# Designs tried in a protein design chat: VH-VL binders against Rho GTPase-activating protein 6 (ARHGAP6). Part 26

Target 1, 202 residues: Rho GTPase-activating protein 6 (ARHGAP6), of Homo sapiens (Human) (o43182r401to602)
Amino acid sequence: LSLNPIYRQVPRLVDSCCQHLEKHGLQTVGIFRVGSSKKRVRQLREEFDRGIDVSLEEEHSVHDVAALLKEFLRDMPDPLLTRELYTAFINTLLLEPEEQLGTLQLLIYLLPPCNCDTLHRLLQFLSIVARHADDNISKDGQEVTGNKMTSLNLATIFGPNLLHKQKSSDKEFSVQSSARAEESTAIIAVVQKMIENYEALF
Below, E stands for the ipSAE of ESMFold2; O stands for the ipSAE of OpenDDE; V2 stands for 0.75 times the mean of E and O plus 0.25 times the DockQ between their complexes.

## First folded at step 15 (VH-VL; framework fv_guselkumab)

Design n3 (from m5 with heavy chain M103I S106H; at its last fold request DockQ between E and O 0.50; V2 from the best seeds 0.78)
Fold by OpenDDE, fold request of step 21:
Structure n3 (fold): chain C 202 residues (1-202), chain A 122 residues (1-122), chain B 111 residues (1-111)
Amino acid sequence: as target 1 above (202 residues)
Amino acid sequence: EVQLVQSGAEVKKPGESLKISCKGSGYSFTNYWIGWVRQMPGKGLEWMGIIYPGDDYTRYSPSFQGQVTISADKSISTAYLQWSSLKASDTAMYYCARTSYDIYEHYWFDYWGQGTLVTVSS
Amino acid sequence: QSVLTQPPSVSGAPGQRVTISCTGSSSNIGAGYDVHWYQQLPGTAPKLLIYGNSNRPSGVPDRFSGSKSGTSASLAITGLQSEDEADYYCQSYDDSLYAYVFGGGTKLTVL
């Protein structure tokens, strides 16, 4: 894992991916939901892990970079929101709506500094992606294609990797039981709320 | 046990609308993709599109984009495939399939419905 | 024409080993996208045989195996049985088409 800080204590890989996707991926329909090359992603990951100064450029597929970001977050030894705080995060949903953000803010600042900085960068990025979900018109009057990724979509994609009790050994994502499904729903709800309110949380 | 049960065979005329269904059971419906696959008579398999019922995100094959609509009602664990105006060339077997996935968005169809035969003839 | 190329038919006697090839290109198998295999018995829906190039789901006998190399994948069936007579399809993703793609299918006849 490349933990070299570029932005505060944000891992270089995370910051590089976010920057690349902010530059090249915001208009990509289905970003984070389109197939990526395992081969190319592996190569990128290896370069980052080796401490190589990787520069993600336009020639790099946004889908590969998207997968790389997801993979990195998944592969963290402890999830970004930590196992220790898992229950606390989930329990925020049991609070009155007016109390939820304040509690989330408290929990976020209980995170290790690196996790907190990384979360801030990630949520900032995801909020930007979500704002580009719909088609829009640019300042110069050009049609800008929306990426069709709402806060719910993004929370669904990232939530399980950011907040979980036990890391799955399989590459396959699956939820079989109703109890786990409920848990999944809660995870997604919490992460969605954080994406939508990231400015208030930091 | 994971099961996908599709609606019955349909006989339609060109120009008619049609909506067929696929009901999933035995698993968390909102946490797996549902894909639709066409098989014309005596031909191979063709991916049409896919939906994630948990957030209703839908993808289409470029070949089927704008030709069909895929939707889902997670409250009853049912996915749908619909046409606004059928053509004779739409005559085929249509399969729904639970679709597993990884972080690279490599999808595979691990459980299949029994298929819905759609016949369109004047 | 299918993006993934399969032989239209293969045959073997009971107990023999048969292989079904799936030939892709640099935009699918060669690009690093996984290959999956399906079996379709006559008059039935397809069934997953292999996922992720070489993984068998529960209930699939170990006499079925998958492999991938370069721009091609292969399904091997050892100890061929009469019940193996079916159509077999490979499936992957093509990044030039932005689509999940199937092979043309291979009809396996058990002699």
Scores: ipSAE 0.927, ipTM 0.960, lowest interface PAE 0.4, mean pLDDT 94
Fold by ESMFold2, fold request of step 21:
Structure n3 (fold): chain C 202 residues (1-202), chain A 122 residues (1-122), chain B 111 residues (1-111)
Amino acid sequence: as target 1 above (202 residues)
Amino acid sequence: EVQLVQSGAEVKKPGESLKISCKGSGYSFTNYWIGWVRQMPGKGLEWMGIIYPGDDYTRYSPSFQGQVTISADKSISTAYLQWSSLKASDTAMYYCARTSYDIYEHYWFDYWGQGTLVTVSS
Amino acid sequence: QSVLTQPPSVSGAPGQRVTISCTGSSSNIGAGYDVHWYQQLPGTAPKLLIYGNSNRPSGVPDRFSGSKSGTSASLAITGLQSEDEADYYCQSYDDSLYAYVFGGGTKLTVL
């Protein structure tokens, strides 16, 4: 019995990074906030850009893969959540709390299909990372160190890369501190809500 | 103008607690890390740890983990370094520094406080 | 002991060019982590001089320059002036120590 697959519009780089980090990075303390090699990240990016079938394996550093994912999202010509919907997304916080989630669902529906699919993949991944933030005990009784990356931490890292009005030169975007928008708090709150509620949004 | 102003010099005895402060102004306090750096008398610089006031995420150098607590109160743009029980070997100059970063998490300290001299002697 | 090795001292006459080396390993500079440089004048806090290997923040004269090759980095100071007399520190990340690290420092004496 065969079933036809449904093709999703998720960039191969995004899906590959998420898969690698789901497999190797969920117990990595401070994932997305540990230094990575610019040289190795650039090499990986060039391989993906050439369209070669890049396979991210265990020997690839989780910190390099984490940086690759962040860099891709930052460098998109239009941010994942789009400049068109920027004000709409941040204004959802002005609604009554019980109406905010439904409004986010509507805004996500208005995204281009590729953006929506990519956001779904990304939020699924970020939700998984957040669920591994705390220390716990494995099935075999072994102590498992949490990654310390809560939904707030992840929204703080990813929010400004997903939702911004920035049109500045490439030099300004190389320094993450300088690239953050005036409305950083609101952007982070919106993205945090998305991470925490992704199942209801899709 | 970007400015980091640290609390004044401290003279303490071994076993006492201490919390020193670093107040940032002239920039978006929640968009930069604040790092703490120790300089023992006549010695070089040692990274102790950093905090991101925007989400309170803290990272310690392995050499200092468990020895100090780094915290921040973003409502007053202030970071803190504290000891629960000082030792004579904690005698040093302590700097806070605004820490800039790129997407690869390479950090550099672009503005520094004036330093807080902590002297611990019996 | 720092994993980033700097010469303890260097000297030069006014107008000369001096260089200060920062030697690391495959777990820091050689792994592709950036090098940053700081100047500490006597009795003062450190000041950022170079970031990202070779970038000068505003207010730093272009007679200061940085470079990186292999496992080493270098700070060059041309047109040496008496006010350049200070301690100089390199800084990077070491992925074996899981830490941001400073070099041991180099005392520059202007003759």
Scores: ipSAE 0.824, ipTM 0.899, lowest interface PAE 0.6, mean pLDDT 89
ESMFold2, look of step 15: ipSAE 0.798; ipTM 0.880
ESMFold2 (binder alone), look of step 15: mean pLDDT 92; pTM 0.943
OpenDDE, look of step 15: ipSAE 0.911; ipTM 0.952
ESMFold2, look of step 16: ipSAE 0.803; ipTM 0.887
ESMFold2 (binder alone), look of step 16: mean pLDDT 92; pTM 0.941
OpenDDE, look of step 16: ipSAE 0.909; ipTM 0.953
ESMFold2, fold request of step 21: ipSAE 0.806, 0.812; ipTM 0.887, 0.890
ESMFold2 (binder alone), fold request of step 21: mean pLDDT 92, 92, 92; pTM 0.941, 0.937, 0.941
OpenDDE, fold request of step 21: ipSAE 0.924, 0.925; ipTM 0.960, 0.960

Design n4 (from m5 with heavy chain M103T S106H; at its last look DockQ between E and O 0.48; V2 from the best seeds 0.00; counts 0 for: pae E 4.9 > 2)
Fold by OpenDDE, look of step 15:
Structure n4 (fold): chain C 202 residues (1-202), chain A 122 residues (1-122), chain B 111 residues (1-111)
Amino acid sequence: as target 1 above (202 residues)
Amino acid sequence: EVQLVQSGAEVKKPGESLKISCKGSGYSFTNYWIGWVRQMPGKGLEWMGIIYPGDDYTRYSPSFQGQVTISADKSISTAYLQWSSLKASDTAMYYCARTSYDTYEHYWFDYWGQGTLVTVSS
Amino acid sequence: QSVLTQPPSVSGAPGQRVTISCTGSSSNIGAGYDVHWYQQLPGTAPKLLIYGNSNRPSGVPDRFSGSKSGTSASLAITGLQSEDEADYYCQSYDDSLYAYVFGGGTKLTVL
């Protein structure tokens, strides 16, 4: 029962979801890609929106909590990486490889403080999830099941919700979004790089 | 127009390997799941598995886990279903289908291939 | 045997209204998973008829409608036509099986 670090301006919902999933979801095969209860997720969302002190416990489905996290990030009025910096983030891919991380770091620090803190918490969490993607043997010699969520998988899921140009009124941003294929590829690549280089960026 | 075209009928013997294909067109292949569904003769539909060609994530039904392999080649917009060793009980119609889903990962199959009949007999 | 239970067969005369039930449990329909419906004409591949409990894809006539309540779903066909003779399948997700599941199918006969 380790306490996660306290972040300065991380939404309670985001922190609670990440904490729950770090505790209960790291070995869940297909986390973020498995069906969740529409009813249960809606109920949780409403409780958080009403400012209820929701405690996510073991009895809460990791899939519901995962869906809740995705939904929250998607529904942000301005995407987490902001519309203003969208082009700049995408253009980092045009830079030489040795310049990309430095530029990403600069862009991250140009984010609003709450966005920066939220991104930091999210990337920390996603990097942990990615590290548990493969099956491993524990120190005790027991087989530990991987969750099969690589940095690419996670970037594919979260990327379009974190980085996009669509107006708030056209929020049909999901992994299934008919977004332009090329744009989607770039978005995913940028977010994947951030997940893989989380420690270097902050 | 969205289309899924599957490879032709197969006649095999028990123990033989088989790989059938499903080619998608008329949409962005990497942005939609592809599912495989089995229908044994005179029986209902059975979900086998699903793949997202964009990141190659694959999920199987527990009933088919380890029994088949699902893969995709996004360069040619093609998904595959393969067996290492066929059994007589594998005789069935196999459908591929483009799979849509909502934010809750509730999947549905919105476009279907014409099906591939696989017959396994001694 | 199917996780979702459908009647094996239903019948109706042209112009009549028929309903096909899909009965699930607390681990699928009752857990808040959407129900989808497919039509399979004889000798053809299935076709999506209803998605998300009640939504019709383009090209599906409005005489087809879906509903969901509790642990069950229903497909209604009004103004039954001869071309509606087919097998109908409901589909959802079961979180206890970790699988997308189909009903056993219903054979609709137009008298």
Scores: ipSAE 0.897, ipTM 0.942, lowest interface PAE 0.5, mean pLDDT 94
Fold by ESMFold2, look of step 15:
Structure n4 (fold): chain C 202 residues (1-202), chain A 122 residues (1-122), chain B 111 residues (1-111)
Amino acid sequence: as target 1 above (202 residues)
Amino acid sequence: EVQLVQSGAEVKKPGESLKISCKGSGYSFTNYWIGWVRQMPGKGLEWMGIIYPGDDYTRYSPSFQGQVTISADKSISTAYLQWSSLKASDTAMYYCARTSYDTYEHYWFDYWGQGTLVTVSS
Amino acid sequence: QSVLTQPPSVSGAPGQRVTISCTGSSSNIGAGYDVHWYQQLPGTAPKLLIYGNSNRPSGVPDRFSGSKSGTSASLAITGLQSEDEADYYCQSYDDSLYAYVFGGGTKLTVL
């Protein structure tokens, strides 16, 4: 409420979703992969779009909130990592390994400030989700189920939503081309590296 | 042409292991989910679980969690369903099916394998 | 018991119209999840008939149609033909089970 928005240019929807999922979703198996209610997600999206003061509470399904975050990123007119930098991002994989991280840092610096802030918030969140992927034992001796979403799994989901040239129809029955498959692999690898190296990038 | 070809019928005894296969061709195997569906003799369809071969993310129906293992080998475009210890109640037809969407598992099954009959008895 | 409820059987004479219902709940169809329909001829694999509530894949005749309202869906078959004799299944997703769910199936008999 009292934060100066000019110093933190993260869309309310993104920050609200990340906060909710950090609080309620870190132990949810298959977060971002398990189905959501299309009806509830559409209602939430409409509330955010209208500027209603939406407060994501415990009663909101983590799967619905996860779907809302994904849809927001997918539906951006220009992807978060921008179409302009698309080729530059995927070509970092052609560099020597020791040069790749520094080049990613430069590309992130070239993003518009709001894109950079949003990416920072998102990668911080995704890094936390990945840290909770594995099963664990709490200090009380209780088994804690991991969410099973590794950095690779998260990059597979978020990569195409953050970096793409053209959106394909989601109801298409056609065979997907080999060129598109190879493109997805490169995008996923770049985003995976970003999640895994989040601290070094910011 | 999209095609799913399953391994042949199996006759097994209780307690034996089994791994059946589903080979996909004519599409980008790693970009589409493969689901497994059981049909007991004379009964309806039951979803068992699903795998995304691109990253091996796998999820099971609560009814089948812990009873089977779903896996994939993307180098040969093949998905697998396996049991470590078969029961007589595992006697059924098993279908693999491809989903119609490549990033979100909330889908319909647009192509089906021919089925693998598994018989478990004495 | 199947999560989605279908009548066990329906019948009709050639040329008639039949409908097959698929009744769910607030955790599946009522939560906004789409309904898909499959046809299974005896001894064969299921075949996609309707997807996304009402869409037909290429090659499916327009005498097959689907609809959804509230917690229920319906498959309509007009101009019934002997080749339509099969089992029909609806399918959706249930967010309380975290599972894809099928109806129990409906045997269609062409009299």
Scores: ipSAE 0.268, ipTM 0.701, lowest interface PAE 4.9, mean pLDDT 85
ESMFold2 (binder alone), look of step 15: mean pLDDT 92; pTM 0.944

Design n5 (from m5 with heavy chain S106H, light chain N55D; at its last look DockQ between E and O 0.66; V2 from the best seeds 0.80)
Fold by OpenDDE, look of step 15:
Structure n5 (fold): chain C 202 residues (1-202), chain A 122 residues (1-122), chain B 111 residues (1-111)
Amino acid sequence: as target 1 above (202 residues)
Amino acid sequence: EVQLVQSGAEVKKPGESLKISCKGSGYSFTNYWIGWVRQMPGKGLEWMGIIYPGDDYTRYSPSFQGQVTISADKSISTAYLQWSSLKASDTAMYYCARTSYDMYEHYWFDYWGQGTLVTVSS
Amino acid sequence: QSVLTQPPSVSGAPGQRVTISCTGSSSNIGAGYDVHWYQQLPGTAPKLLIYGNSDRPSGVPDRFSGSKSGTSASLAITGLQSEDEADYYCQSYDDSLYAYVFGGGTKLTVL
């Protein structure tokens, strides 16, 4: 898909990964849950970091590209939803159901412009992935394999990387998730809601 | 302390169904994968599949896809492995293991259950 | 027919250094997938010995060490003790098989 003018502030890496995965990864069973090559992902990351015009093509593993996207989001100095708004996002769950989306929308627009644009692109992409979770029959009568990644699955994977609170004295997030169970549940719930309702939020 | 406690030994006949269990404790059950590993008598370890109780995502080894069903009940921190119809060749020790992972989905089994011996014979 | 190849057996005397090799291919170890090691004492469940190629879980003595190079990994045991007699398995992931894979196992005998 061509770049939408709305995503003018989306990092090139994020947009490239989303485009590649939309083109090649929507029918990949277990996308984001299948092993990727640390070596290949590192190489791709280095190229992007050096400002090389990397073109992700069909020969690039969807699993490596998926890992690259996750890695980038994790490695952001401030999480995509920002530490400043962390509590506000979590507290949306305490609101009445009819008030939650409106409040989320307000919080999203409080994000830095780049974060807002990136979030929009990401949620759009994740919603597309979620829509391809189940097996279906195409209009041509062909069987289309679902990727088995629901909004819950995707929120579980991306949530902790998008929304987290770290004290200045705390060590950087390890590659392994060590978040407290309750906090994790809330984070996942918020991000899941955002994935499912992204069109209403933007 | 992290512990995985598996259900007791099973003696079954071919054609019978079976469901064995693995109960986790001492950690957040929903934040770690649970894997199942088969070890036939006198043989090595074989990965069967894995489940993430937090979202119930399940992945199988191609060799075991369609042969078994892996599930979990997070309310009681229990994972399950089940057969609809046992074969004599299913005779083995079955281990559940807490599975750690990184963002590249490299998995390793850091805590193991004591194993469940399943014997299938006529 | 294991995807990861281990010697079927190794032996050493107490106090000696022994190494157990794990040979893979370009679709697993050579592709950049981490190697993990497990110890299985006779009649017991496996125990994690090394993860992430060279990291030791809490409680594992420093006389156990792991390394990885190219398409192969190695477990080294220094100061061999009688209690080290066990089966050892390497484990990784193979992207051609879409599976987590174990080596065939190595029986370590302490002489």
Scores: ipSAE 0.909, ipTM 0.950, lowest interface PAE 0.4, mean pLDDT 94
Fold by ESMFold2, look of step 15:
Structure n5 (fold): chain C 202 residues (1-202), chain A 122 residues (1-122), chain B 111 residues (1-111)
Amino acid sequence: as target 1 above (202 residues)
Amino acid sequence: EVQLVQSGAEVKKPGESLKISCKGSGYSFTNYWIGWVRQMPGKGLEWMGIIYPGDDYTRYSPSFQGQVTISADKSISTAYLQWSSLKASDTAMYYCARTSYDMYEHYWFDYWGQGTLVTVSS
Amino acid sequence: QSVLTQPPSVSGAPGQRVTISCTGSSSNIGAGYDVHWYQQLPGTAPKLLIYGNSDRPSGVPDRFSGSKSGTSASLAITGLQSEDEADYYCQSYDDSLYAYVFGGGTKLTVL
C-alpha cells in the first residue's frame, strides 16, 4: 500500500477508484453487483501495481472499476479492519446501542494510520453511494435514476472484503460457506453501522 | 443436502395473476442468490432475473423487466416469481436455481429446482 | 441467433469423444467472462457440469472437461455413454446486453 501525500495515507488505487465512481457511477443501477471483465480488471490492477500514473476516465467501465476496488480490499494480506481487531469489531454489537458508535470510534483509532485513512476514504465514498440509492428529481425537474444500492446492500458486498479469512488459494473468490454465514451477518451489521454513521465516526 | 422444491404445476387463463414458489433447504438461504430461468416448450434456457434474499436486492433481465416480480421471504427460505396478468405466451417451464457468484459478479447456477409448469390458455 | 452460438446437435458412438462448442464475441467470452456448462437430461431440470470455464463440481466425472480460448469455449465428453444423451447449454455474461446469457443448446445423441 503506497502512501498518498503528506496528510493522507490512502493507496492511490483506492482513491482513484472512489473518485471515478463518485464522478461516473452514482446513478449506475446495481453498482458493485453487475458483471465485470476479469481481463480488464487485471490489466488495471497491474498498471496500478507497477506505479503507472493511471487516470481513470469515462471510457473505463464503472463495473470494472467497482470490481477493482473490491479485489484490492479482498487481496490485502491483512484485512482493512485487521485480524487483530476482528473480535473487538464484532463484539461491538453486544454493547448497548448508545455505546456502539463511541466504541467503533475507539477501534478505528487503534487501526494502523494507513488503514484508518483508507477506511475513512472508503466509508465517505460508500455513504455517498448509499445516499444516491433512491430515484430523485434534479433542480431542472428531470428524473434521475438512483443506483438502488442501500447501506445494507453495500455492507453485504463490502463487509466480508473488509474482514475475512485468509485465502486458501489463488483462484477467484467463491460463494461463502454456510459455516461462516453468522460471522458474515455480524460483519455486515458492523459495516452497515459504519456506513450509516460515517460523519459521526470521523 | 441442498434442495430447491418448487410449487406444483399451474393451469391459468389469460389475465389471471400467479405466484409460484421455490423453497431452499440444506444451505444458508440468505447467503446465495436465487435465479429464475424460463424454458418455453421445445426451446432453450432464458435467464429472467435473480434475488439476494440476504438483502432483498433484485435484478431482472432486460427482457423480463416490468413483466414479472421476483421476491423472497427469508423467514421461510422461499423465493417467489409473480405475474400480475398472465398471457398465453407465458406458457413455459419455470426453474429456480441457487446461484453462486464471485467478486466479478460472474454467476452460475449450482442447484436447480424441479421446475413449475405454467400453462396459460383460454 | 443466440448471443452464444452452439451447434444444434452432435452425435457419437459409445466410448468415443465428442466436443460441444460455445462461440461468443468480444462482449462476452472474449472480454474475459467465465463460461459455465449445464446438462439437461430428457424430462429433468438442468444440472451444473462445469463452472469457471473448467472446474467440475463434486460428483461430475473427469470425462467431462471444459476449456476456453479467445471468444469460444468447449465442453469435451470422453468415454461417451448412453446416459450422456441430453441437451447441453453454455452460459456466460454479456456486457453489452447487461445480461446473463445461455447458448441455444446442443442435443447430444449417442448412437
Scores: ipSAE 0.770, ipTM 0.880, lowest interface PAE 0.8, mean pLDDT 88
ESMFold2 (binder alone), look of step 15: mean pLDDT 92; pTM 0.946

